VH-VL binders against SUPPRESSOR-OF-WHITE-APRICOT/SURP RNA-binding domain containing protein 1 (SWAP1). Designs and how they scored, part 2

Target 1, 142 residues: SUPPRESSOR-OF-WHITE-APRICOT/SURP RNA-binding domain containing protein 1 (SWAP1), of Arabidopsis thaliana (Mouse-ear cress) (o49570r267to408)
Amino acid sequence: LPADVAMELNGVLGNLNGTKESIKSAKIWFMQRSPFAPALAEALRDRVFAMDDSDRQMHIVYLANDILFDSLQRRTNLHEFDNEALAFRPILGSMLGRIYHFPQNKEENQSRLEKILQFWASKEVFDQDTISSLEKEMKSGP

## First folded at step 13 (VH-VL; from t4 with heavy chain Y101F)

Design u4
Fold by ESMFold2, look of step 15:
Formats: structure tokens, sequence, C-alpha cells
Structure u4 (fold): chain C 142 residues (1-142), chain A 120 residues (1-120), chain B 107 residues (1-107)
């Protein structure tokens, strides 16, 4: 990541505060940096691993959801992944697994993550094989 | 069965504080944000603000920021709107509505509304 | 704030015929637009979300279209029960804002 983009990301994530307004603002910022999507997605996953606050971890998942859904609505062919879907695919399994097994608020977070994964399946954010792999990785943990 | 129900006084005097309660049932309280929306007689709808049911974080329309507090009581499945310094122009039907904890951003269920009249 | 303008404000309709309501945003809201139906003395009901998706349980005679600034709600084969107030809402940016509404009446 360029140093200025990495600095901006730290600010954006610091402003995530559990409101939908903050999540939407972060998504808008991310989508304006679409060429950096793979590195940004990796940075989001790394931040989830570094956090010890399950609410902040979940806010990053909600951000990822909003990015993926916004990207899905711009996709011209449902059978092709767009730039953002490709960027998130390799990091989502470990990101979700980190939160799924996090001890604080574990039952509520597991329920929420399962609902999000079901939503992605129902909207074909990813193909069925990818959804199955994400679910397996999420539940297995590192 | 999803249900949202507003309750509170139908009449408030000018300068007094309004307190309205939204009681929900038929779903997990922590899975949905609660929003307050009002409609003055003969006017359109106006979004007032919302609360995250898990962490209690609030967003307010700037128009109401200085007068409006939204709070929750998770054990009662309730969200409370408190608005200070009521004025006759605040006469409206007040609705609560919900949207999902992630994504969504539109309201899939609304309460039936409660009319609040502000007059001497 | 994003201003939502609806046209027409009043729409007399004949059962069995189609009707259309327009909603225009003062700036692009992409597809982040919903349509609601409200009958007298009742709660608003979600009809359409994300510009074109029908909400659960909404009859196929309701459809939405548009992107950016110009949106249309179409009601095909109007039924007498469709007499109601209809309004749009944008959720692209805060604060959420609503159109002024369209009163649909059976002629």
Amino acid sequence: as target 1 above (142 residues)
Amino acid sequence: QVQLQESGPGLVKPSQTLSLTCTVSGYSFTDYYIHWVRQAPGQGLEWMGSINPRGGQTSYNQKFKDRLTISKDTSKNQVVLTMTNMDPVDTATYYCARDLFFGQYYFDYWGHGTLVTVSS
Amino acid sequence: DIVMTQTPLSLPVTPGEPASISCRASQSVSSYLAWYQQKPGQAPRLLIYDASNRATGIPPRFSGSGYGTDFTLTINNIESEDAAYYFCQQYDNFPYTFGEGTKVEIK
C-alpha cells in the first residue's frame, strides 16, 4: 500500500463507531481506491486479527459486506467476480474465522456471521463452491 | 410475528419534554437498528435518528441534534425517544421503524405510529 | 440534504390499467432507493428496495426501475386496494430523505 493510503485507512477505521453512517462513509472511501482493493482487503483482515474488541471486528465485516454488495450491483455478469469480490475472496475465510472463535460475545457474533454468509449465498455474491469453502474455513478456525 | 408499537402521551404542552417508547417483539432485539420518523399533518416524512441496539450508538438528523436523545432498554425490548422543548410545529405522527444490523438501510417494518399534539 | 421530488402529487387511476409514479433525486443515489405504500391509518409498507427489488409478499404488479437520479414505481393492473399514498426514500447518504408522496385514488 502507498504510505498515504495506509495512513488514510487507519483514520477511516478509527472512525468506525457502530453506526451505519460510519460504515457507509468507510465504504465510499474504499470504493474510491478500487485499484488498491487486494492490498486494502488484506489490511482489513490484518486489522481484524490485531483487534481484541469483537464489536470493532464486526464493524469491519459490515464494511466488507457493504463493499461487496455495492460491487455486486455494478457487476455486468453474475458469473464473473469483479475487482472487489476477487480482492476479498482469499482473506474472508480467515477474517470470519477469527471472529467466529473470538471469546467475547461469541454466540451473538457466530449467529451474525452465519446470517451474513447466508445473505451472501442468497445474493450470489460468490459462487456456491466459494460460499461452502468460506463456511468451512470460518467454522474450523486456524 | 414482527411487531413494533409506539406508546406515549398524545398531548404535550409547549416547552415540555416528550418521551415515546417503541416496544418490539417477534425478532431478536439486537439484530435491528431502530429509527424514529415523524410526519406532520399534511406533510411528508422526516427521518429523526436511530440507535444501534447492541452498542447503543446513535445517529441524529442535525435538525434535531440539540433536542433529541434516543436510548434503549435491551431487557424490555424497548427504544425510547426523548425530545426536549416541544413546540406546536412538532405536532406529528411519530413512527419507529427497523433495519438490519448489516447492509439493508431501508425499513422493512414500521410501527403504526402515535399522534403527538403540542398545544396549550 | 438530498431532495427527493415526486411527480405527480395526485394520480387518479382506473382499475385494470397501469400507473406510474416518478421520483427524482437532487444528486445521484445510485440504486439506493426504496418505495413505500401507506394506507390511511396504517403503517407504511415496504414495496421496493434497491430501486427494483420487490419486498417479500409484494404482488408482481408492483415494479420499480431507475438508477442515479430518476426512478419510477409502476403499478400494473391497478386494483381498488391499491388506492393509497406512495413515497420514495433515498438511503445513499445521511440524513435519509423522502419524497413528498403521491396520492393514488380510484377514479
Scores: ipSAE 0.739, ipTM 0.883, lowest interface PAE 1.2, mean pLDDT 91
Fold by OpenDDE, look of step 13:
Structure u4 (fold): chain C 142 residues (1-142), chain A 120 residues (1-120), chain B 107 residues (1-107)
Amino acid sequence: as target 1 above (142 residues)
Amino acid sequence: QVQLQESGPGLVKPSQTLSLTCTVSGYSFTDYYIHWVRQAPGQGLEWMGSINPRGGQTSYNQKFKDRLTISKDTSKNQVVLTMTNMDPVDTATYYCARDLFFGQYYFDYWGHGTLVTVSS
Amino acid sequence: DIVMTQTPLSLPVTPGEPASISCRASQSVSSYLAWYQQKPGQAPRLLIYDASNRATGIPPRFSGSGYGTDFTLTINNIESEDAAYYFCQQYDNFPYTFGEGTKVEIK
């Protein structure tokens, strides 16, 4: 990532406080920088791994969900992955896995993450094979 | 089944503080955001604010930012709305509503609403 | 704030005929648009979410369409029980905002 984008990302994530508003603001910021989607997605994963707060980890997942869902709604062909989906697909498994196995609020977050995967499946954010792969990676742990 | 229920005084005097409680049941309290929406008699709906019951983070309509506080009591599965300096113009039916699973910010469940009349 | 404008504000409809309500946003809200039904003395009930998806338990005669700034709620083969106020809501930006409401009356 360019230094300026990385700095901005830090600011955005610093303001990610669990409100719907903060999540939406972060999403908008992300979507405006779609060419960096792959690097940004990786950075989000890395942030999740660096966090020791399960709630803050989940906020990033909520952000990822909003990004993916927003991108989904903009697809011209629903059966083709959009830029954001392609960016997140390789990193989501490990990201979710980190949270899934995190000791704090483990049971609750496991339930939430399973619902998130189900939601992505039902909305066809990812195909079923990808969902299965993500689920497997999530449950196997980092 | 999911239920939301507003409770509080139906009458408030001008300049006094309104306190309403939203009690939720039938689901995990911390899984969904709770919003407050009001409706003046014969008028439309107005979004006031929301709270994340998990961490207590709030969002407010700027119109009410100086008067409105939303809080939660996890032990009681309750969300509380506090609004100061009430005026007759604040007379309305006040609703609490639940948004859907994250990523879907519409309201799938509503309380029955409670009418609050501001009058001397 | 995003202003949601509904038209018409009053809509008399004959049973069996279709009813269409328009909701226009002052700026694009993508598909982040919901429709609610509200009967007197009751809380709003979710009809449509994400512009075109029917909520659980909502009859097929209710449908939503649109994207961006222009949205339409359509009630096909309207029934007497459909007499109510209908509101659109955008949830693309804060603060969330609602339309003025449309009163659907059965002739």
Scores: ipSAE 0.542, ipTM 0.869, lowest interface PAE 1.3, mean pLDDT 94
Fold by OpenDDE, fold request of step 16:
Structure u4 (fold): chain C 142 residues (1-142), chain A 120 residues (1-120), chain B 107 residues (1-107)
Amino acid sequence: as target 1 above (142 residues)
Amino acid sequence: QVQLQESGPGLVKPSQTLSLTCTVSGYSFTDYYIHWVRQAPGQGLEWMGSINPRGGQTSYNQKFKDRLTISKDTSKNQVVLTMTNMDPVDTATYYCARDLFFGQYYFDYWGHGTLVTVSS
Amino acid sequence: DIVMTQTPLSLPVTPGEPASISCRASQSVSSYLAWYQQKPGQAPRLLIYDASNRATGIPPRFSGSGYGTDFTLTINNIESEDAAYYFCQQYDNFPYTFGEGTKVEIK
């Protein structure tokens, strides 16, 4: 990532506090920088691994969800992965796995993550094979 | 079944503080954000603010930011709206409504609403 | 703030005929648009979300369309029970904002 984008990302994540508003703002920022989606997705995963707060970890997942859903809404072909979906697909399993096995609020977060995966499946953010793969990686742990 | 219910005084004097409670049941309290929306008589809907019941984080319409506070009581499955310096212009039916902790930003369930009249 | 403008504000409709309500946003809200029905003395009820998705339990005669700034709620084969106010809501950005409402009356 360019240094300026990385700095901005840090600011955005610093303001990500779990409010719907903060998630929306972060999503908008992300979508405006779609060419960096792969690197940004990786950075989000890395942030999740660096965090020791399960709520903050989940906020990043909520952001990822909004990004993916927003990109889904913009697809020309609903059955073809968009730029953001492709960017997140390789990192989501490990990201979710980190949270899924994190001791803090473990049971609640596991339930929430499962609901998020179901949502992605139902909305066809990812195909069923990808969903299954993500779920398997999530449950297997980092 | 999902239920949201507003409760509080139906009459408030000018300059006094309004306190309303939204009690929720039929679902996991922390799985949905709670929003407050009001509707003046014969008028449209106005979003006031919201709270994340899990962490208690709040968002406010700037119009109300200086005098509106939203809080939660997880043990009671309640969200409380407090608004200071009430004025007759604040006379409205006040609703609480929910949206999911992720993805959903529209309101799938609403309370029945409670009429609040500000009058001397 | 994003301003939502509904037209018309009053819509008399003959039973069996279709009703169409327009909602225009002052800026693009993508598909983040909902429609609500509000009958007298009742809370709003979700009809449509994400511009075109019908909420659970909503009859097929209700449909939503649009993207960006222009949206339409269509009620086909209007019934007497459809007499109500209808509101659009954008949730693309905060604060959430609603249209003025459209009163659908049965002739």
Scores: ipSAE 0.889, ipTM 0.948, lowest interface PAE 0.5, mean pLDDT 96
Fold by OpenDDE, fold request of step 16:
Structure u4 (fold): chain C 142 residues (1-142), chain A 120 residues (1-120), chain B 107 residues (1-107)
Amino acid sequence: as target 1 above (142 residues)
Amino acid sequence: QVQLQESGPGLVKPSQTLSLTCTVSGYSFTDYYIHWVRQAPGQGLEWMGSINPRGGQTSYNQKFKDRLTISKDTSKNQVVLTMTNMDPVDTATYYCARDLFFGQYYFDYWGHGTLVTVSS
Amino acid sequence: DIVMTQTPLSLPVTPGEPASISCRASQSVSSYLAWYQQKPGQAPRLLIYDASNRATGIPPRFSGSGYGTDFTLTINNIESEDAAYYFCQQYDNFPYTFGEGTKVEIK
């Protein structure tokens, strides 16, 4: 990532406080920088791994969800992954796995993550094979 | 099974503080955001603010930010709206509403609403 | 704030005929647009979400279309029970905002 984009990302994530507004704002910022989607997705994963607060980890997952769902709405071909979906696919398994096995609020967050995966499946953010792969990776843990 | 219910005084005097409670049941309290929306008689709907029941983080319509506070009581599955310096123009039916899904933004369940009249 | 403008504000309809309500946003809201039905003395009920998806339990005669700034709610084969106010809502940006509402009356 360019230094300026990385700095802005830190600011955006610093303002990510669990409000729907903060998540929405972060999503908008992300979507405006779609060429950096792969690097940004990796940075989000790394942030999740660096956090020791399960609620803050989940906020990043909610952000990812909004990004993926928004990008889905913009697809020209619903059967092809969009730029953001392609960017998140490689890192989502490990990111979700970190949260899934995190001791704090473990059972509740596991349930939430499973619902998110089901949501992505039902909306066809990812195909069923990808969903199954993500679920397996999530449950196996980092 | 999912239920939202507003409760509070139906009458408030000008300059007094309004306190309304939204009691939820039929689902996990911390899974969904709670929003407050009001509707003046014969008028449209106005979004006031929202709260994440898990952490208590809030978002407010700038119009009400200086006198509106939204809080939660997890032990009671309740969200509380507090609005100071009430005026007759604030007379409205006040609703609490729930998101359909966390990370989504439209409202699938609404309370029945409670009418609040501001009058001397 | 994003302003949502509905037209018409009053719509008399003959049973069996279709009804169309327009909602225009002052700026693009993508597909983040919902339609609600509200009957007297009741809370709003979700009809359509994400511009064109019918909510669970909503009859097929209700449909939504549009993207960006212009949206339409269509009620085919209007029934007497459809007499109500209808509101659009954008949830693309905060604060969330609603249209003025359209009163659908049965002739």
Scores: ipSAE 0.597, ipTM 0.887, lowest interface PAE 1.1, mean pLDDT 95
Fold by ESMFold2, look of step 13:
Structure u4 (fold): chain C 142 residues (1-142), chain A 120 residues (1-120), chain B 107 residues (1-107)
Amino acid sequence: as target 1 above (142 residues)
Amino acid sequence: QVQLQESGPGLVKPSQTLSLTCTVSGYSFTDYYIHWVRQAPGQGLEWMGSINPRGGQTSYNQKFKDRLTISKDTSKNQVVLTMTNMDPVDTATYYCARDLFFGQYYFDYWGHGTLVTVSS
Amino acid sequence: DIVMTQTPLSLPVTPGEPASISCRASQSVSSYLAWYQQKPGQAPRLLIYDASNRATGIPPRFSGSGYGTDFTLTINNIESEDAAYYFCQQYDNFPYTFGEGTKVEIK
């Protein structure tokens, strides 16, 4: 991950504050750096693990959702993952698991994460086997 | 049954502060952002701002930033619009509307609106 | 701000016939566009989201199309109850902006 992109990411995540405006701005920034998507996705997962505030953790999940949805709208072949889907697939299970078992607001966050996962299934962001695997990993723990 | 209902004064005087309340029911209050949108007589709709009902974070259209405050009362399932220094050009029907906590940026339910007239 | 331009502003229609309303954005909004129906004294009703998806409970005579800057709402087999004000909304960037609206009237 180039040092300037990493510094920019740190600023973007610092401004992520739970408004839809901040989440959309972060998504726009991310999509402009699509070639770095694997390293950026891993950095988002790492930030979720470092956080002690489940609301801020959830904001990163909403960002990931917006990235995946924007990527889906650009996808020409529904049967193949695009760059962003490929980048997020290996890190989503652990990211969601961290939040799913976090004690702050646990029951509400669990409900929200399950709704998000069902949304991804219904929009075919990932195939059903992948959704089942993510759900299993999420519920098993961080 | 999802419902959003605006309430407040129908008439305010120039320079006064307007306070409108959006009361919601039929869904989990914290699952949806609440937005305020107004429509002046004979004109189109204008987005004013929004609030995250879980954390209370707000976004405002820059046109209104200096005059507009949006706040919430979670125990009453209410969102409150406060707008200072009202002017006759602010005469409009004011709506509240909702969008989902993630991924949705369009409004799936709106209130019926409340007319506010600004006149001496 | 992204300017949304609707045409026509007034659209007289005959029951049973199709009608179309155009919405044009001053810059690309990708597919981030919704259509609403509003009858006098009533709340707006979501018809179409993401340019082409019908909202829950919306009859199939309503359809949306377009991508980027040019969008169309089509109402097939106009019914008398379809007389209303229709407007588009972009949600690609803040602030959200709306088209001027189209008044659909039964001839």
Scores: ipSAE 0.759, ipTM 0.893, lowest interface PAE 1.2, mean pLDDT 91

Design u4
Fold by ESMFold2, fold request of step 16:
Structure u4 (fold): chain C 142 residues (1-142), chain A 120 residues (1-120), chain B 107 residues (1-107)
Amino acid sequence: as target 1 above (142 residues)
Amino acid sequence: QVQLQESGPGLVKPSQTLSLTCTVSGYSFTDYYIHWVRQAPGQGLEWMGSINPRGGQTSYNQKFKDRLTISKDTSKNQVVLTMTNMDPVDTATYYCARDLFFGQYYFDYWGHGTLVTVSS
Amino acid sequence: DIVMTQTPLSLPVTPGEPASISCRASQSVSSYLAWYQQKPGQAPRLLIYDASNRATGIPPRFSGSGYGTDFTLTINNIESEDAAYYFCQQYDNFPYTFGEGTKVEIK
């Protein structure tokens, strides 16, 4: 990541506060930096692992959802992953798993993560093999 | 059956503070943001602000930012709108509406609205 | 703020005929556009979301189309119960903004 993009990302994530406005603003920022999507997605995962508050962790998942959905709307072939889907695929399983096993609000968060994964399946954000792999990785314990 | 119900005074005097309550039922209170939207007589709809009922975070239309507070009471399944310094131009029907905790930015259920008239 | 302009503001219709309502945004809202129906004294009802998807329970005679700045709600085979106020909402950027509405009346 260039140092200026990394500084901007830290500001964006610092403003992420669970409002729909903050999540949409962060998504708009992210989509304008599409060439850096793999490194940005990795940074989102790292932020989830560093957090000690499952509400804040879930806000990052909602941001990822908005990015993936915006990207899906631009996809020219539903059978191929676009740039953002490719960037998120390798980090989503561990990100979701971290939250799935986090003790704060565990049952509620597990329910929400299941709903999000079902949404991604129903909208074909990822193919079925990918959804199955993400679900398995999410539910498996360390 | 999903229901949203607004309640509060139908008449307030200029400069008074308005307090409206949105009471919800038929779904998990924490799964949906609650928004307030108003419609002045003969005019279009205007989004005022919202609250995340899980964490309590609020977002306000800048037009109302210095007069508007939205709060919640999870134990009562309620969201409360408070707006200070009411003026006759604030006469409107006030609605609450909901959207899902992730990804959804349109309103699938609304209340029936409550008319608030601001006059002396 | 993104200004939403609806055309026409009043639309007389005859049952059995099609009708369309246009909604124009002052800047691109991509597909982040919803349509609502509202009858006097009632809550608004969601018809269309994401520009073209029908909400649950909405009859197929309602359809939406468009992308970017120009959007259309089409009501095929108008029924008398379709007399109502119709408005669009953009949710691409905050604050959410709404069109002024179109009053659909049975001739």
Scores: ipSAE 0.783, ipTM 0.896, lowest interface PAE 1.0, mean pLDDT 91
Fold by ESMFold2, fold request of step 16:
Structure u4 (fold): chain C 142 residues (1-142), chain A 120 residues (1-120), chain B 107 residues (1-107)
Amino acid sequence: as target 1 above (142 residues)
Amino acid sequence: QVQLQESGPGLVKPSQTLSLTCTVSGYSFTDYYIHWVRQAPGQGLEWMGSINPRGGQTSYNQKFKDRLTISKDTSKNQVVLTMTNMDPVDTATYYCARDLFFGQYYFDYWGHGTLVTVSS
Amino acid sequence: DIVMTQTPLSLPVTPGEPASISCRASQSVSSYLAWYQQKPGQAPRLLIYDASNRATGIPPRFSGSGYGTDFTLTINNIESEDAAYYFCQQYDNFPYTFGEGTKVEIK
């Protein structure tokens, strides 16, 4: 990950502040760096693990949702994951699990994460087997 | 079942401060952002700003940033718009509207609006 | 700010026939566009989101199309209840902006 991209990412994540404007801006920034998607997705997961604030952790999940949905709108083949879906699949289970088991606001966050996962299933962001695997990983823990 | 209702004064004098309340029911208050949108007579709609009802974070259209405050009272299921230094050009119907806490950027429910006239 | 230009501003329609309303953005908004209906004295109602998806409970005679800068709301088989004010909204970039609206009236 080039040093300038890593520095920009740190600023972008620092500016996530619970407004939809901040999440949309971060998504736009991310999509302009699509070739770095695997490394960026890993950095998002790592940031969630480093955080002690579940509200900020959830903002990163909302960012991931916006990236995945934007990417889905451009998917050519329903049965094949696009670049961003491929980048996020390996890190989403542990990312969601970290938040699912985080003690701050646990019940509300669990409810929101379950709603997000069901949304992804209903919109076929991932296939049903992948959604089932993510749910199992999320509930089993980090 | 979902309901958003605007309330406040119908008449405000120039230079005074407007306070409008959006009261919501039929859903979990913390799951939806509340937005304020206005429409001057014979004009198009104009987005003013929004609030995250969980954390209280606000976003404002730059046009109104110096005069507009949006706040919430979770215990009353209310969002309040406060706008200072009202002028006759601010005469409009003011609406509140909602969108979901993630992913959704369009408004699935709106209030019926309240007309505010700014005149001496 | 992204300017949304809506055409026509007034649209007399014949029951049973199709009608269409155009919304043009000053720059691409991809598919981030919604359509709303508002009848006098009522709250606006979401018709279409993401350019082409019907909202819950919206009759199939309403459809949306377009991508980028040019969008169309089509009402097939116009009914008298469809007389209303219609407007589009982009949500690709802040601030959100709306078309000027089209008043649809049965002729």
Scores: ipSAE 0.779, ipTM 0.899, lowest interface PAE 1.1, mean pLDDT 91
Fold by OpenDDE, look of step 15:
Structure u4 (fold): chain C 142 residues (1-142), chain A 120 residues (1-120), chain B 107 residues (1-107)
Amino acid sequence: as target 1 above (142 residues)
Amino acid sequence: QVQLQESGPGLVKPSQTLSLTCTVSGYSFTDYYIHWVRQAPGQGLEWMGSINPRGGQTSYNQKFKDRLTISKDTSKNQVVLTMTNMDPVDTATYYCARDLFFGQYYFDYWGHGTLVTVSS
Amino acid sequence: DIVMTQTPLSLPVTPGEPASISCRASQSVSSYLAWYQQKPGQAPRLLIYDASNRATGIPPRFSGSGYGTDFTLTINNIESEDAAYYFCQQYDNFPYTFGEGTKVEIK
C-alpha cells in the first residue's frame, strides 16, 4: 500500500468503533479505493490478528460484509466475482478463523460468523464452493 | 414474538429532561442495534440516534448531539433515551426500532411509539 | 443530509386499481431504500427493503423499484386494508432520512 493510503486506513480503522455510522464510513472509504482492494483486504486481516478485542475484530467483519454486499449490488453479472470479492476471498478464511477461535465471546461470535457466512451464501456473494472452503478454514483455525 | 415497547412520561415541561425507555423481547438483545425515531404531529419521521447494545457505542443525529444521550441496560434488555432542555417543538411520537448487527440498516420492527407532549 | 421527497402526499384509490408512490432522493442512495406502511395507532411495518425486496409476510401486490435517486412503491389491486400512510427511508448515509409520507385513501 502507498504510505498515504496506509495512513488513511489506520485512521479509518481507528474510527471503526462499532457504530453503524463508522462501518458505513469505512465502507465508503474502501470502495473509493478499489484498485487497492487486495492490499486493503490483507491489511484488514492483519489488523484482526493484531487485535485482542473480539468486538473490534467483529467490527472488521461487519465492514467486510458491507463492502462485499455493496460490491455485489454493483455487479453487472452476479455470477462473476467483483474486484472486492476477489480481494477478500483469499484472506477471509484466516480472518474468520482468528475470530472464530478467539477465546473472548467465543460462542456468540461463532454463531454470528456462521450467520454471516450463510448470508453471503444466500446472497451469492460467493459461490457455494467458496463458502464451503471459507467455512472449513474458519472452523479449522489459523 | 419480537416486541419493542417505548415507555416514559407523556408530558414534559419546557427545559426539563425527557427520559424514555425501549424494552425489547422475543430475540437476543445484542443481535440488533436500537434506533430512536420521532415524528412530530403532521410531520415526517426523524432519525435521532442509535446504540449498539453489545458494546454500548452510540451514533447521534448532529441535530441532537448536544442534548441527546442513548444508553443501554443489558440486564433488562432496555435502551434509554435521555434528551435535555425539552421544548414544545420536541412534541412528537417517539419510536424505537431495530436493525441487525450486520447486513441490515432498515428497520424490520418498530415499537408502537409513545407520545411526548412538551407543554407548560 | 439526504432529502427524501415523496409524491403524492395524498392518494385516493379505487379498490382493485393500482397505486404508485414516488420517492426521490436529493442524491444517490444506491439501492439502500426501504418502504414502510403505518396505520393509525400502529407501529410502522416494513414493506420493502433494498429498494425491491419484499419483507417477510408482505403480499405480492406490494412491489418496489428504483435505483439511485428515483424509487417507486407500487400496490397492485388495492384493497381496503391498504388504507394507510406509506413512507420511504434511505439508509445509504447518516443521518437516515425519511420521506414525508403518503396517505393512501380508499374511495
Scores: ipSAE 0.829, ipTM 0.934, lowest interface PAE 0.6, mean pLDDT 95

